# Ledger of designs, part 43: VHH binders against DNA primase DnaG (dnaG)

Target 1, 371 residues: DNA primase DnaG (dnaG), of Nanoarchaeum equitans (q74mb1)
Amino acid sequence: MAKFAPVQYKYIIKAEFEIDGIVDREDIIGAIFGQTEGLLGMELDLRELQKQGKLGRIEVEYKRVGNKTIGTITIPTSLKAVETSLIAAAIETVDRVGPAKARFRVKEIVDVRSSKREYIRNRAKELFVQLLSKTAPDIEELRRELEEAYYSKQLIEYGEEKLPAGPLVEKSDEIILVEGRADVVNLVKHGILNVLGMNGINIPKSVVELSKRKKVTLFIDGDRGGELVLRNLLAAGADIDYVAVAPPGREVEELTNKEILKALKSKIPLEQYIKNLRISINNDENKEKYKELLSKVFDTKKAIVFDEQFNIIDEKPLEEIDKLPSAYGIAIDKILDNETYAKIKGKYQLILALDSNVNAQERVITLKDIQ
Key: E = the ipSAE of ESMFold2; O = the ipSAE of OpenDDE; V2 = 0.75 times the mean of E and O plus 0.25 times the DockQ between their complexes.

## First folded at step 20 (VHH; framework vhh_8fcz_2)

Design y3 (from w1 with N35D; at its last look DockQ between E and O 0.32; V2 from the best seeds 0.00; counts 0 for: pae E 2.9 > 2)
Fold by OpenDDE, look of step 20:
Formats: structure tokens, C-alpha cells, sequence
Structure y3 (fold): chain B 371 residues (1-371), chain A 121 residues (1-121)
């Protein structure tokens, strides 16, 4: 949120500096006043201008990096553009702070009025949309159009991780969570503005935090990859309320407006989705293969690994499970626990176990799932 | 005040047909997409179908696609749901709803009491 300068100021000088020494705020400010004194005449003396209220307080933010001091300066002025520019230029002539060599550079001069006008314009649009929502409920189409127009179909960055998001991700009580930037782009294009995208396989902390305070609809591709995403989110501690699924074989990033709306309207509670997944597993064409593999390890205290065709590649006692090679899948004569999972994590796409006490990223199928 | 009054529900055998009706008042009917939603016993609200403002475009949940047909009459301020090939899983209270869009999220505003549809052998 752009900190609005007080109404009395017209311009804000923003500068950055680097000092080859450790100095404090007072030293920096002193150097600015001292070295600019007399350069522009008495009329543009910084101290005098401050006394007159034409120059605001010099704000200095700095940090120490090694043996250097680096930071920024902000100076509000009620002076004319030319005078402000002169002052800005004078600041750049400051070449020492105490005994230390210094370099000042003006980054920009901000026109406060321009900024305010922009704010007013944007805020007016927002207020108008809010007003319409309250007073004219029968103009839904118009309201939607205005919202779409107001909120530029431009992506924003969200959180420390700079995640791709729609502009209403913070404003909305409910958000749509998608896998990647391309999904966000497509959804925003079609007017879905409360969307957040994840970058990659790792679940960002900001997503987990946001999921705790908002209702979250996970919108996944119409493939098994989406299931993995969900598992990963849950494992990371995210709160998912609903799941929307793209048509079979389709990606969220390629969906039409109609498909998007249908998918979102067809969202189901997480619990129901999980139930459906279990049913799907029960109907899996590979169910008999899963049973066969589990039967082979049952009451043997062994683990077996297998390829994509469900051929056994190797077997070891459970105590030596960490010695098994990577493969498509593993079947274990054990309830999957955190300790065991830690040993096999990332090595297999499919884990067959008697039962599971862990939230795994891999597909885990238990005896209960294949009954 | 928005009013939606559903009717046409009843008891039918699997494979049977029903036609639901919804009478709308209290808002500009032609300005809204209209939806049918249903609530099965012990379950949450499920979206069934929608129809655009003109009646020219319709969308259906996968579970009812090919079996249900939604139509509207803007002059009479009516929306209908023709249900065919009914299944036991279609048993629910059916509601008519007007579509509401807010900040990128769809809401189903149903104000009516709904109409009970029971499919049983």
C-alpha cells in the first residue's frame, strides 16, 4: 500500500546510498545538511526549508553490510518541480559521511499528486463496485463486468515466494488454488480473480498459512497428477475445503470459460473427493495386481520392489528396506509409519502397505483400499 | 424480496421421469443465470445444471449429463428441469437458485423450500 505522503507535500525525493564505513542515522543526515549548505543559495538551504515547512523530515533507512552502510533516503517537499530537482541533484553531491566515503544516487522523484490521483481513481472504482453490490443486486452482469474491468486481468505476486496470483486473492474469503502460473494466467483471463498458483512441487509456506484463514478450492488437472498435488498439500498441513477437477485428460491451463465454470460449480468437499478416490482405487484395473503383490509380502516381514509391469525386481527384509533399489513401486509387510516412509521417500511412485499412518506424496494403497 | 418456489417433485421408480418447475419473483429474472442444485440425504449441496440469461446455453454436472434438461421462460419467469432415466442416486431435495458472482466466486442463492425427489424401486 503506497504510503501517501501528507497532502501538503507535492514531491518525494527517493535516493539510495552506500557508505564505506559504519555510520548512524545522525551522521547521514548531518552529512546531507552540511555538504549541501550554501550550494544552492540561502533560499534552497535544506535547514531553512524545513523551518518553513517546505521540506519534510528526512527519512533514512539503512542496514549494515560488512564494513559498509547501505540504505535509502526519502525527502518530501512542497516545492516546485524545478526546486525539488535541484535539491535532489545536490544530494547526489554528498561524497562523505564523517570520515567515510559515500555515494548517493537519486532513484526517482515521485509526484505525490499523480499518485493520489491514481489512488483516487482506483479506489473510486472499487467503491462503486461495492455500492452496486449492495444497492443494485439485479445488475449482476454489469457488476461482474465492472469488476473484471476494474481489476486488471493482471497477475500479481503473492507472499514472500512471489507466487502468481489473481488480484483478489487477499480480498476474497474464498480462493482457488492451482498448480502453476499457466493455470493462474488462464483463470485470470477468464475472470477468475481470486486464484493462487503454486510454484513447483514444494508447497510454499504462504499457501499453507493462507489456507488456514480462507476457504480453499483446489483446482486440479483431470489426471492422476492432480491427486499427487492434493496429497502434497495435505502433507504440508494445508487446509483444503473443496476440490474442483478439470475434465478427464485436460489441464486447467487449457480450459475454456465454460469448462472452468462447470468445474468450479461442480466442486466437491474434500471428504467426498477422498471417498471418490478410494472408490476409484477399488475399481482400478490393477487392483488384482496390488492384491497379488501384497499377498506375497503378507506375514513375511519383507519388502519387495517392482517395475511398471508389476514384475518383482528385488526383495529384502523390512530391516534392510533402505538397501532396496529405486523402482516404480514397493510393497511392504507393514503399516507405513514415518520412520519407514523416511527410508523410502522419493524412491517409488507407488507404495503398497498393510495400512498407513503417514501423509505421503507418493501414491499409497493399503489393504483397506483394495477390499 | 427474492422468491423462488420449486414444484414437481415426487416418488418415481428407477428409469422414470419427472419435471420440476421453479417460479421466480422479486428480481430481474432475465438478468441472471439460473441453476438447479440438489441436496442428497446426509450430503452437502450439489450443483446440477445452469442456463444462461437467454436460455441458449446450458451446462450440466457430469452425473446428470444426457439425462436432464434445463429450460427457462423469461416471459413467465420460470425455470424447468426435465429429468429422465432417473437413478436412486438422484434422490434429493431440489432447489432452484439464481447465480451470484462475487470476487471470482460463484454462489447459489436458493431461497425456496425445495421439492423432494425420491427415486426408489
Amino acid sequence: as target 1 above (371 residues)
Amino acid sequence: QVQLVESGGGLVQPGGSLRLSCAASGFTFSSYYMDWVRQPPGKGLEWVSDIDRSGGDTTYADSVEGRFTIIRDNDKKMVYLQMTSLKTEDTAVYYCAKDRWQYGTFYFDHEGQGTQVTVSS
Scores: ipSAE 0.774, ipTM 0.936, lowest interface PAE 0.7, mean pLDDT 86
Fold by ESMFold2, look of step 20:
Structure y3 (fold): chain B 371 residues (1-371), chain A 121 residues (1-121)
Amino acid sequence: as target 1 above (371 residues)
Amino acid sequence: QVQLVESGGGLVQPGGSLRLSCAASGFTFSSYYMDWVRQPPGKGLEWVSDIDRSGGDTTYADSVEGRFTIIRDNDKKMVYLQMTSLKTEDTAVYYCAKDRWQYGTFYFDHEGQGTQVTVSS
């Protein structure tokens, strides 16, 4: 076993383990490296940190009790407290050593440098450990917050609107256009440097101008919100060349490297995306319900609100449309115009109308769309 | 210099199978991800699949997932595309390429003539 002076490292992670099987030291160390690989990104990859001298040799003490292996591990680190805590949390995710089920728990993180400033650091350790103990799902959220802080330093501001962007957006012949800052941060950390964010539904003038001189791929979430963003961009006169879509139910800001690359490699021309949207409406399982509801309101001068099962909840003349309750959807016997939309904005997820002159934030289906 | 030679195409009926091959030379083959792309009649290139350096991690376009399998042999400097359950929409010239990715832009300059796959009755 190596003997290292305490002053060579800043912290020592001490963890306990119980393994339902007979394993050797090398198996335990291999599982730690293997199951944490890629979990915290390359900056905090344990093999890389060890190559850089920022992690010391992992020391393992164990005994075999019946058919189990139990013991402790000790990992010296020269990293700061936050990074050390993340490494410690990652080690707790190790659940197998070879074929055997395993459980790892961090007992403590020891500050080897200072005794006099110890109270503040001990209190911080206690609060961090309490957080990890109470809410395992929240460590992923904390990791995202820490990574966002790191990669946001590499972003630039673009245009007078101060839009979030990757550093190569002006230099590149092509750009990737995303909805917001979190999307830009996620793409930049995966090496996508020609990214420009829009800060939501308000279409910046700088985006429209840039789109006319560069090839633009709009990268949208896998939910219905992406249709709204595209419609607003087109209404503002932006020149969108391609569309890339995140997997169903996924947002661009949360995608892995593999999902990002697949989506971008699978981008399609704008015209094809628009055609696919019309085909999707025709194949929508609820298409017949949309037709039925529109037929019921046609030439009645009324509006009908309905629930998620397409049962009618309430019905009123169009003059009283503002008095209808919020619901899953509304069908109206008119062209959706700005005046009417102002009265129903935000109350429904789905709007069925005869036609539309409005770029609504909600999904709008018209008679022409269903034809 | 860099050379990629595709083969194995042909005429098949819908539901049939083909295996495409790509022989690589002029570069350190094992250091690159490899891709298959295709060009349907009258259309631009579409991405089909990629495979990592070791062959362990593969990704497929949604239109071919479950039907196509990409395989590589680093000793022979070959990449393959095993195609099953072929559809008329799969008709295209198929090319292999070194994976080239820079700043969010996928660049594909195929080196070979490709291999024609035609799916028809």
Scores: ipSAE 0.405, ipTM 0.827, lowest interface PAE 2.9, mean pLDDT 81
ESMFold2 (binder alone), look of step 20: mean pLDDT 82; pTM 0.843

Design y4 (from w1 with N35H; at its last look DockQ between E and O 0.02; V2 from the best seeds 0.00; counts 0 for: pae E 19.3 > 2, placed apart)
Fold by ESMFold2, look of step 20:
Structure y4 (fold): chain B 371 residues (1-371), chain A 121 residues (1-121)
Amino acid sequence: as target 1 above (371 residues)
Amino acid sequence: QVQLVESGGGLVQPGGSLRLSCAASGFTFSSYYMHWVRQPPGKGLEWVSDIDRSGGDTTYADSVEGRFTIIRDNDKKMVYLQMTSLKTEDTAVYYCAKDRWQYGTFYFDHEGQGTQVTVSS
């Protein structure tokens, strides 16, 4: 039998047949070769093309239903589109298999490159899901890194800051705003393509400008860090319409598909979310102590440091604020600005101030927060 | 304006069948994967099935595989969900959804009111 070199097929002819009789595979194949002989000339003769390796093995699948034989044939070919189409048409002229009347119809001619791309896509989905099915805690960071590598191909850059974004952020009338790149990757993974990341608490100018043109849902982690992001967005003048929150203790970057969908469907108008936050502060058992400390420092040009029981430890003028000891908290008769924060950063867990215009890592409670 | 209008829901007994329909408009329908998603009472959304642009490649959630069939008609801009062997657990509001990215990955959203399917004796 002839030796066939490995040949990359370009097209696959798929045809259906119905035969008014009981026949077998060899009868069907013989009819195809026999009734196409000489029809397309020597250069497109099916036997010759098969000898040359340009036509693959004719695969036949059939079943017998009553007194009929029904099935399909599959013919791979390395020929160009025109020649493949001619062969497909010739197959449709086959009208008998042995003594039985037959009807052949080409259902499709499949481009192998397109089929390979679809196989790669589907297989990549399977392998990716299999990889993500690892449940060992030791690999969570590795899993996250692999997800970023895989899904980053779908991300675009937005604005001068080159912010991570889903591909539909420009075209959509609404966007979902998230804290960072890992959040964007996770949302894109789960079908949220109108998403924009901010790379943390720092508020990009492009985000503020976009928020004034589009409906914005801010999607934040289920902890205190997310609330700081919202405050900084509002201070920067961003126009936020809704807030969606991850489950308590969960981060947006780690949510499942169902958790993401539920959070987004359960989004709350901004005003309602702010009201809920203020109710939480008002229910703080120490709220009256915050008021007392702020009242003591108000209009004194001083700062007061206090312990966990809210007892005053030390008190100094604001110009000497850097000379105060570390403690549980500090109350200042001033709007917290970057200059003042630089002098007290890391020394306290709680900062009480008249107002704040800085992105502090510590908890900050202002007069607005407690009234 | 993307619009998806679901219909065909109703009350059916366990073991019964229903066919849901979704009429699509406002986008190039044949260029997108389409999905079915459901929301059981008191629970979050659950993805059910998707279908590629041509209708040749379908996938199903494990809970419905073998019982549900997703079908599309690009000429009529319709997607269907043929449901058989229905169980009480299939009771939900069913939504159809457009894949958010044109090339069809596992990302989607939904826009319509949905259609109620109730499976009970």
Scores: ipSAE 0.000, ipTM 0.122, lowest interface PAE 19.3, mean pLDDT 79
Fold by OpenDDE, look of step 20:
Structure y4 (fold): chain B 371 residues (1-371), chain A 121 residues (1-121)
Amino acid sequence: as target 1 above (371 residues)
Amino acid sequence: QVQLVESGGGLVQPGGSLRLSCAASGFTFSSYYMHWVRQPPGKGLEWVSDIDRSGGDTTYADSVEGRFTIIRDNDKKMVYLQMTSLKTEDTAVYYCAKDRWQYGTFYFDHEGQGTQVTVSS
């Protein structure tokens, strides 16, 4: 939310500072007043200007980083542009706070009126769209167009992780979750504005949190990679409600408008998607091989490694699982846990287990999957 | 008030055909994409097909592609769904819906009671 200065102020000086010491707010403010005193004459004395109401309260935000204090200063003024600029320049001459060396830099001088005008313009558009949605249901097309026009097809950053997102991620009760920035760009381009992208393999905390309060449609590529993403999300504790899937062999980032809409229209509940996946596994030509391998390890407390033809290469007790060679796959008589996974990570493409509590990068097939 | 009235459902054998109809009123019909959606027993709502404002562009779910045809008559404010080569999995209550767009999300507004389609040998 754009913090607007009081109507009485015309400009806002924004400055950054770095101090080579630990200081408090009062020290900083004192230094500003003290070191600027007399520099610009009596008429532009900061204390006097504050008394006159021409200078607002100096707001200081700071944090301590090691032995330094860094932060920002905000000063509202009702002065003319020239006077404001002089004051801003004077602030940059502050070179100490108490005994500590200091550096101040003016980032910008904001014209409050300009900012307000922009706000008014944007808010008016928003209010208009809201009004249309409530009072004129028969003009849906127009409303959509206006909404799209209002909400710039520009990506925003979401959360502490600065995730790529559409501008309506917070406003929408439902969001579309995609794998990466390119997906977000494509969806936003085509008017999907309530989209959130994940960066990388790690599921961001902000995504998990958001999933708890919004309905989430996971939109994944039409390949096996999407399944992995889903598994990772669920393992991380994210609440996914629906799954949309790109056409086979297609990536979300490449989809046309029509394809995007079709995929989203065709979204299915998570439970149904999981069920379908299980069916797919059950129909896998290698299902019998999976069963055979799992049967061999069942109740043996062993791990077996096998090649691409599902020939057994080696076997070891679970306690010695780390001694097994790399191979195409491994079957284990255990629920896959983080400890076990840590020992076998990167060695196999396929993991057969009784069950899994791990967010693995590898393809994991469990007894539940091959019923 | 938006009204959508579906008809044409019934019992058919696998491989059979049905034609569903939807009569629309209470809104500017030609200004909206129209949809057919269905709800199979024990399952959630499933999108089936849509048609653009003019009737020139249609889209179908993969499960019905090549078997179903959606058409509309803007003068009569009607939407139709011609279903052919029906399968047992097509058994559902079928609804006609208009789309609603809100904050980047589209919704299916179905106000009708739907029409039952049962495909059984």
Scores: ipSAE 0.763, ipTM 0.932, lowest interface PAE 0.7, mean pLDDT 86
ESMFold2 (binder alone), look of step 20: mean pLDDT 83; pTM 0.846

Design y5 (from x3 with F106L; at its last look DockQ between E and O 0.19; V2 from the best seeds 0.00; counts 0 for: pae E 3.5 > 2, grease 24.6 > 24.2, placed apart)
Fold by OpenDDE, look of step 20:
Structure y5 (fold): chain B 371 residues (1-371), chain A 121 residues (1-121)
Amino acid sequence: as target 1 above (371 residues)
Amino acid sequence: QVQLVESGGGLVQPGGSLRLSCAASGFTFSSYYMNWVRQPPGKGLEWVSDIDRSGGDTTYADSVEGRFTIIRDNDKKMVYLQMTSLKTEDTAVYYCAKDRWQYGILYFDHEGQGTQVTVSS
């Protein structure tokens, strides 16, 4: 949230600095005042301007990196644009902080009024939509249309990973999780504004964290790929509450409004989805391959890893299961326990075991499952 | 105040038929999509069907597709659910609900007590 400067200031100078030494805030501020003194005349002396209230408090944020001090400076001003620019330029001439060499660079001068106007414009739209919702409950469709129109072009980046998301992903108590950016674009286009997309096969940490504090509906493609996504999410420790599924053979990114709504309305609890998946395993075309792999480990006290085509890549004794490489799947001659699961949960998409005492049904197939 | 009153439920044998009715008041009926939802014993709320404002477009859950038909009468402010080929798994309390959108999130507002449908041999 852009910290708005007090109304009294017109501009904000933002600068970054690097100092070849360990210094404190006071040293930095002192250097700025000291080295700019007299450069621009008495009228633009920083100390004098502060006394007059034309220059605000210099905010300094810094961190120590090795033997260096790196950070940013923020200076609010009520001066004219030209004067502000001169001050900004003067700051860049600061080349020492105490005994240490320093480099200052102005990143930007922010027009506070411009920023405020933009904020006001956006906030007014939001408030208007809220007002309509409260005062005219019978105009729900109109409200929806307005929301859609307002947010349809406003994809945002979420988290450190800069994930594609709808604008209301943070504000909403419930979110829709999808596989990729194209899905996000399609859903936002159709008025789904609390959507978050994942990038690739790796589950972002931010998604896992968000899933713990929000109610999450996973919206997956109508294919085996979607199921794999769910397995990966659960393996990563994400909390999924519901699953919505696109029609068979369809991708979320290509769905019509009607299809999206139907899928979301038809969402099912995760537990129910998993149950359904287990039933589907019995009819899985790969059932015989699972049996074959399990038969190979049966009574051998070993684990084998295999690729997506179910070719064996490597094998090790169970005692050395942690030495096996990452692969598509693993088959183990053991009842899966928490200890063993902890060793392998991040390495494989599919786990074949004799049986399981672990609550990981999303990715574990046992002999009982394939009978 | 939004009011939705469901009726028409009962006990039927598998393969039988029922027609549910919902009387709506307290809002501009023709401005909203209408839904039927159901709650089976010991389970959560399940969406069954919806109908658009004009009644020209309908959508059904996969579990009821081809068996159930939703219709509406905007003049009478009524929505109906014709159920055929009923199965034991259709046993539930059925509710009429209107769509509610809030910031891109779809909610089902059901205000009624629902009507019990029991399918048993």
Scores: ipSAE 0.637, ipTM 0.887, lowest interface PAE 0.9, mean pLDDT 85
Fold by ESMFold2, look of step 20:
Order: C-alpha cells, then sequence, then structure tokens
Structure y5 (fold): chain B 371 residues (1-371), chain A 121 residues (1-121)
C-alpha cells in the first residue's frame, strides 16, 4: 500500500464580495485566477498551487439582490500563515468580474485546528448578550472579557488632579505610569488600559497614593530625561516596582504596538535599573569633570557656568543665578527645585546639582549619580 | 489545563549553539503569542523572545538579538529557540510561556519545569 493521504489543509480563507452586476460562479472564479495571475510570482500562483494540492477548491456561495451579486468564497490552503495571508491580500485586489465592478474583502483566515475554542468564546459572547436581560450568566471569564471590551478606547480622569488614565486603572492590581497625556493616549490606543499619566511637572499626590496600593511599572522615554522623572517620583515617596524604557531616542508617545510590548516585556526591577544607571554614569568619559565641578561648588552657596571644554566661564552666588550667562552647563550648590529651574530653564544643556526635585528638559546630573 | 514541556538544554562552550524545544498542550496554541523567558542564577525571570500567532513576526530582547531565533510550528504545537554564539551570560533555566491578558495587563503563563542551559569553558 504505497499511497498516501491527501494534503491536509491548515487554513481557510473566508472572503465576501459585492459585484455590481449579475454573474455566475464561473465568472467569479475566473476573475480570481485571472486577476491574481503573476501577482505573487510562480511559487504562489493560484493555478500552480491548486495543481500541487496546496490550494483547495474555491467554494462560492452567492445570491442576487436587485442587479447585484453578493456572496462569500472559501479557499482552503495547506500553506503557512504568511503565504496564506499574501494570497488573501491578493484576492482583495480583484476589482472586476466580467464587465461588472467588484469588491472583495477577506473577513477571516480560519486556523482549521484551533478554531473550536475561539468559536466557543465568540458564541458565548453572543449568548451572554441574549441572556443579560433576565439573569447574569455564571461565565466569569466571558464577563471579564466583555467588561474589558466595553472599557476599550475610553480615557478617564483620575484623582483630584484629573489625571489622564486608561479605564482599567482602578480595577487592575498593577498600573503602568507614564509622564504625560500623549503617552496615555498612545498606550490606550494599543490596548494597554491600566495606564496613568502624571500630566505636568509636579508629582501628583494621587500618583504617590496609588503607587502604595498597586504594583507600578514606570514607563519612561529612552533619553536621560526619563531618569529624572524616576528621581522626582522617588523623592516624592512613590513606590515604584519596575522600570520599562522606550528604545534609545524614542518617546513612549510615538511607539508602535511591537515596541510597547517589547519594552513592557523587558521591564526590570527598580533596584536593577538604579544599578545600571550608576554603571552608565561611571563609564561616562567626563565623569571626573562633573565630579570636579560639583566639588568646587559644594557648600559654597554659588553657581558656576562652564563651556563644552569644562572651563569655568562665570561664577555667582545662588541668589544671583539669573545673572549668569547662557553656556554649555551650570553647576549649583543646591537641590534643583522649581524656583531655581525657572531662572535657568533653556540657558544650559547640562545641569549639575546636589539633587533634583524637577523634571527638567535638560540633562541633570546629581551628586548621587556620581557617587 | 495548560502544559508546557521544555527540553534541549545542556552544557555548551562559549560560542556554541543549542536548540531548545517546547511542547504545548491544553490550550488553542495557534491563538496565542508564545515566549521564551529565562532565569539566570541569582536573578529574576527575564524575557528573551516572542513570536506572534502565525509565526511571521518575532521580537527579541536586546541581549540576544542577532544570536537567537524563535520558531513555532502550529501543526505540532511546538516552539523552538535556536541559540548561537552563546555567552556565559546566557546561562539560565529557560522556560516557554504563553501570553495572557487580564485587566489590561499582559502576563506570562509559565507552567513548565524549564530546561537548563549552561555556557562554560
Amino acid sequence: as target 1 above (371 residues)
Amino acid sequence: QVQLVESGGGLVQPGGSLRLSCAASGFTFSSYYMNWVRQPPGKGLEWVSDIDRSGGDTTYADSVEGRFTIIRDNDKKMVYLQMTSLKTEDTAVYYCAKDRWQYGILYFDHEGQGTQVTVSS
């Protein structure tokens, strides 16, 4: 007995069509083969694939509604997912059947072996809606899924400060904390619904309070400014558990779904992030210059401005800090607070301070960072 | 119930190669992203790689990018991790895991015993 079983199909492409005219099955099938010929090359040519048994019989169901033909097609395939998706996309390019204009749209690609569980879940959702009018169903997983779907795409305001948030911040035992509203919008758009934004330069009391009740992942931009956000949160007493970082030079608000998930999956415990930060600063070739300048200003009540070569340009008491010229950097003998930052904002690229309570746009290096 | 059985670990020298396997059962395998995660000695669990439902889109941690390749076979319900250019830092117990969403949080369902990879000269 040398014969073998027929090719087993892996996927079924299901597409619907609307045709502005009266056509027959053969017209529809002919258009599919004719308009995809040569489009995907020889190895994905539909006629050749059928010859090889990798593409099954195209089944067509249709009805005539007025002067239109409307229906569905199904195409079994034994190809892998990528090739099946390419064929499905090619079918959507079919725009005529005989003389009539046509529109084809792929509704789903069914994985033949896995579809039973998804059918059960989808059918249970339909039955749950039908049942809801009389009694609550006892299907807890589907109830949770329906609640999540209802909350999707809904931003809310959280706390007295009316902070931007995803709709599931209170229900989740973990939250993702981001710097601002645009970050919240981007994460919610991509399905991350337990996100809370701070929206401003001050650390909200509601954020600090929430951080003590829930597990918190701080998701920061891929620049040095994100490190400052963490320090301000810690100084305010927030309880941060993990840190996730956007790719270098990228902002959380601009990330794709893939980049968001990679960053969140790659999150690290706060302790490890702080150790990595110390290693990064200790490897900076200018570390000793930062240390020298901070040492010169320490306990003097002065500020020193310096050029890109770390030569001192000017020096004044802290009370006269607004009288210092713009330069590459400034070192100050105090904790960088909102009052001081308002006087130096935009004048320097680098700020050296004893510590910082401010989320500055410039790079800030503190005494703790160097030690 | 979800079952994940890892295998293929062992002792290799730095620069060597190894292929890990994970057999999955108890869930609709092709409906989930699959992941490899690892636990180095004395450290917590760290994510290594994922692969989407169809197998067409893969993502890697920066530490393994270019050296590791994740592969899935939905027919066999298998996930593989092809590792090359192995470093001593890759020493860990490796687990496969499926994604699960709960209240807007992504969790890894990690069920297996894992497989030990030791990179040592």
Scores: ipSAE 0.339, ipTM 0.803, lowest interface PAE 3.5, mean pLDDT 80
ESMFold2 (binder alone), look of step 20: mean pLDDT 83; pTM 0.848

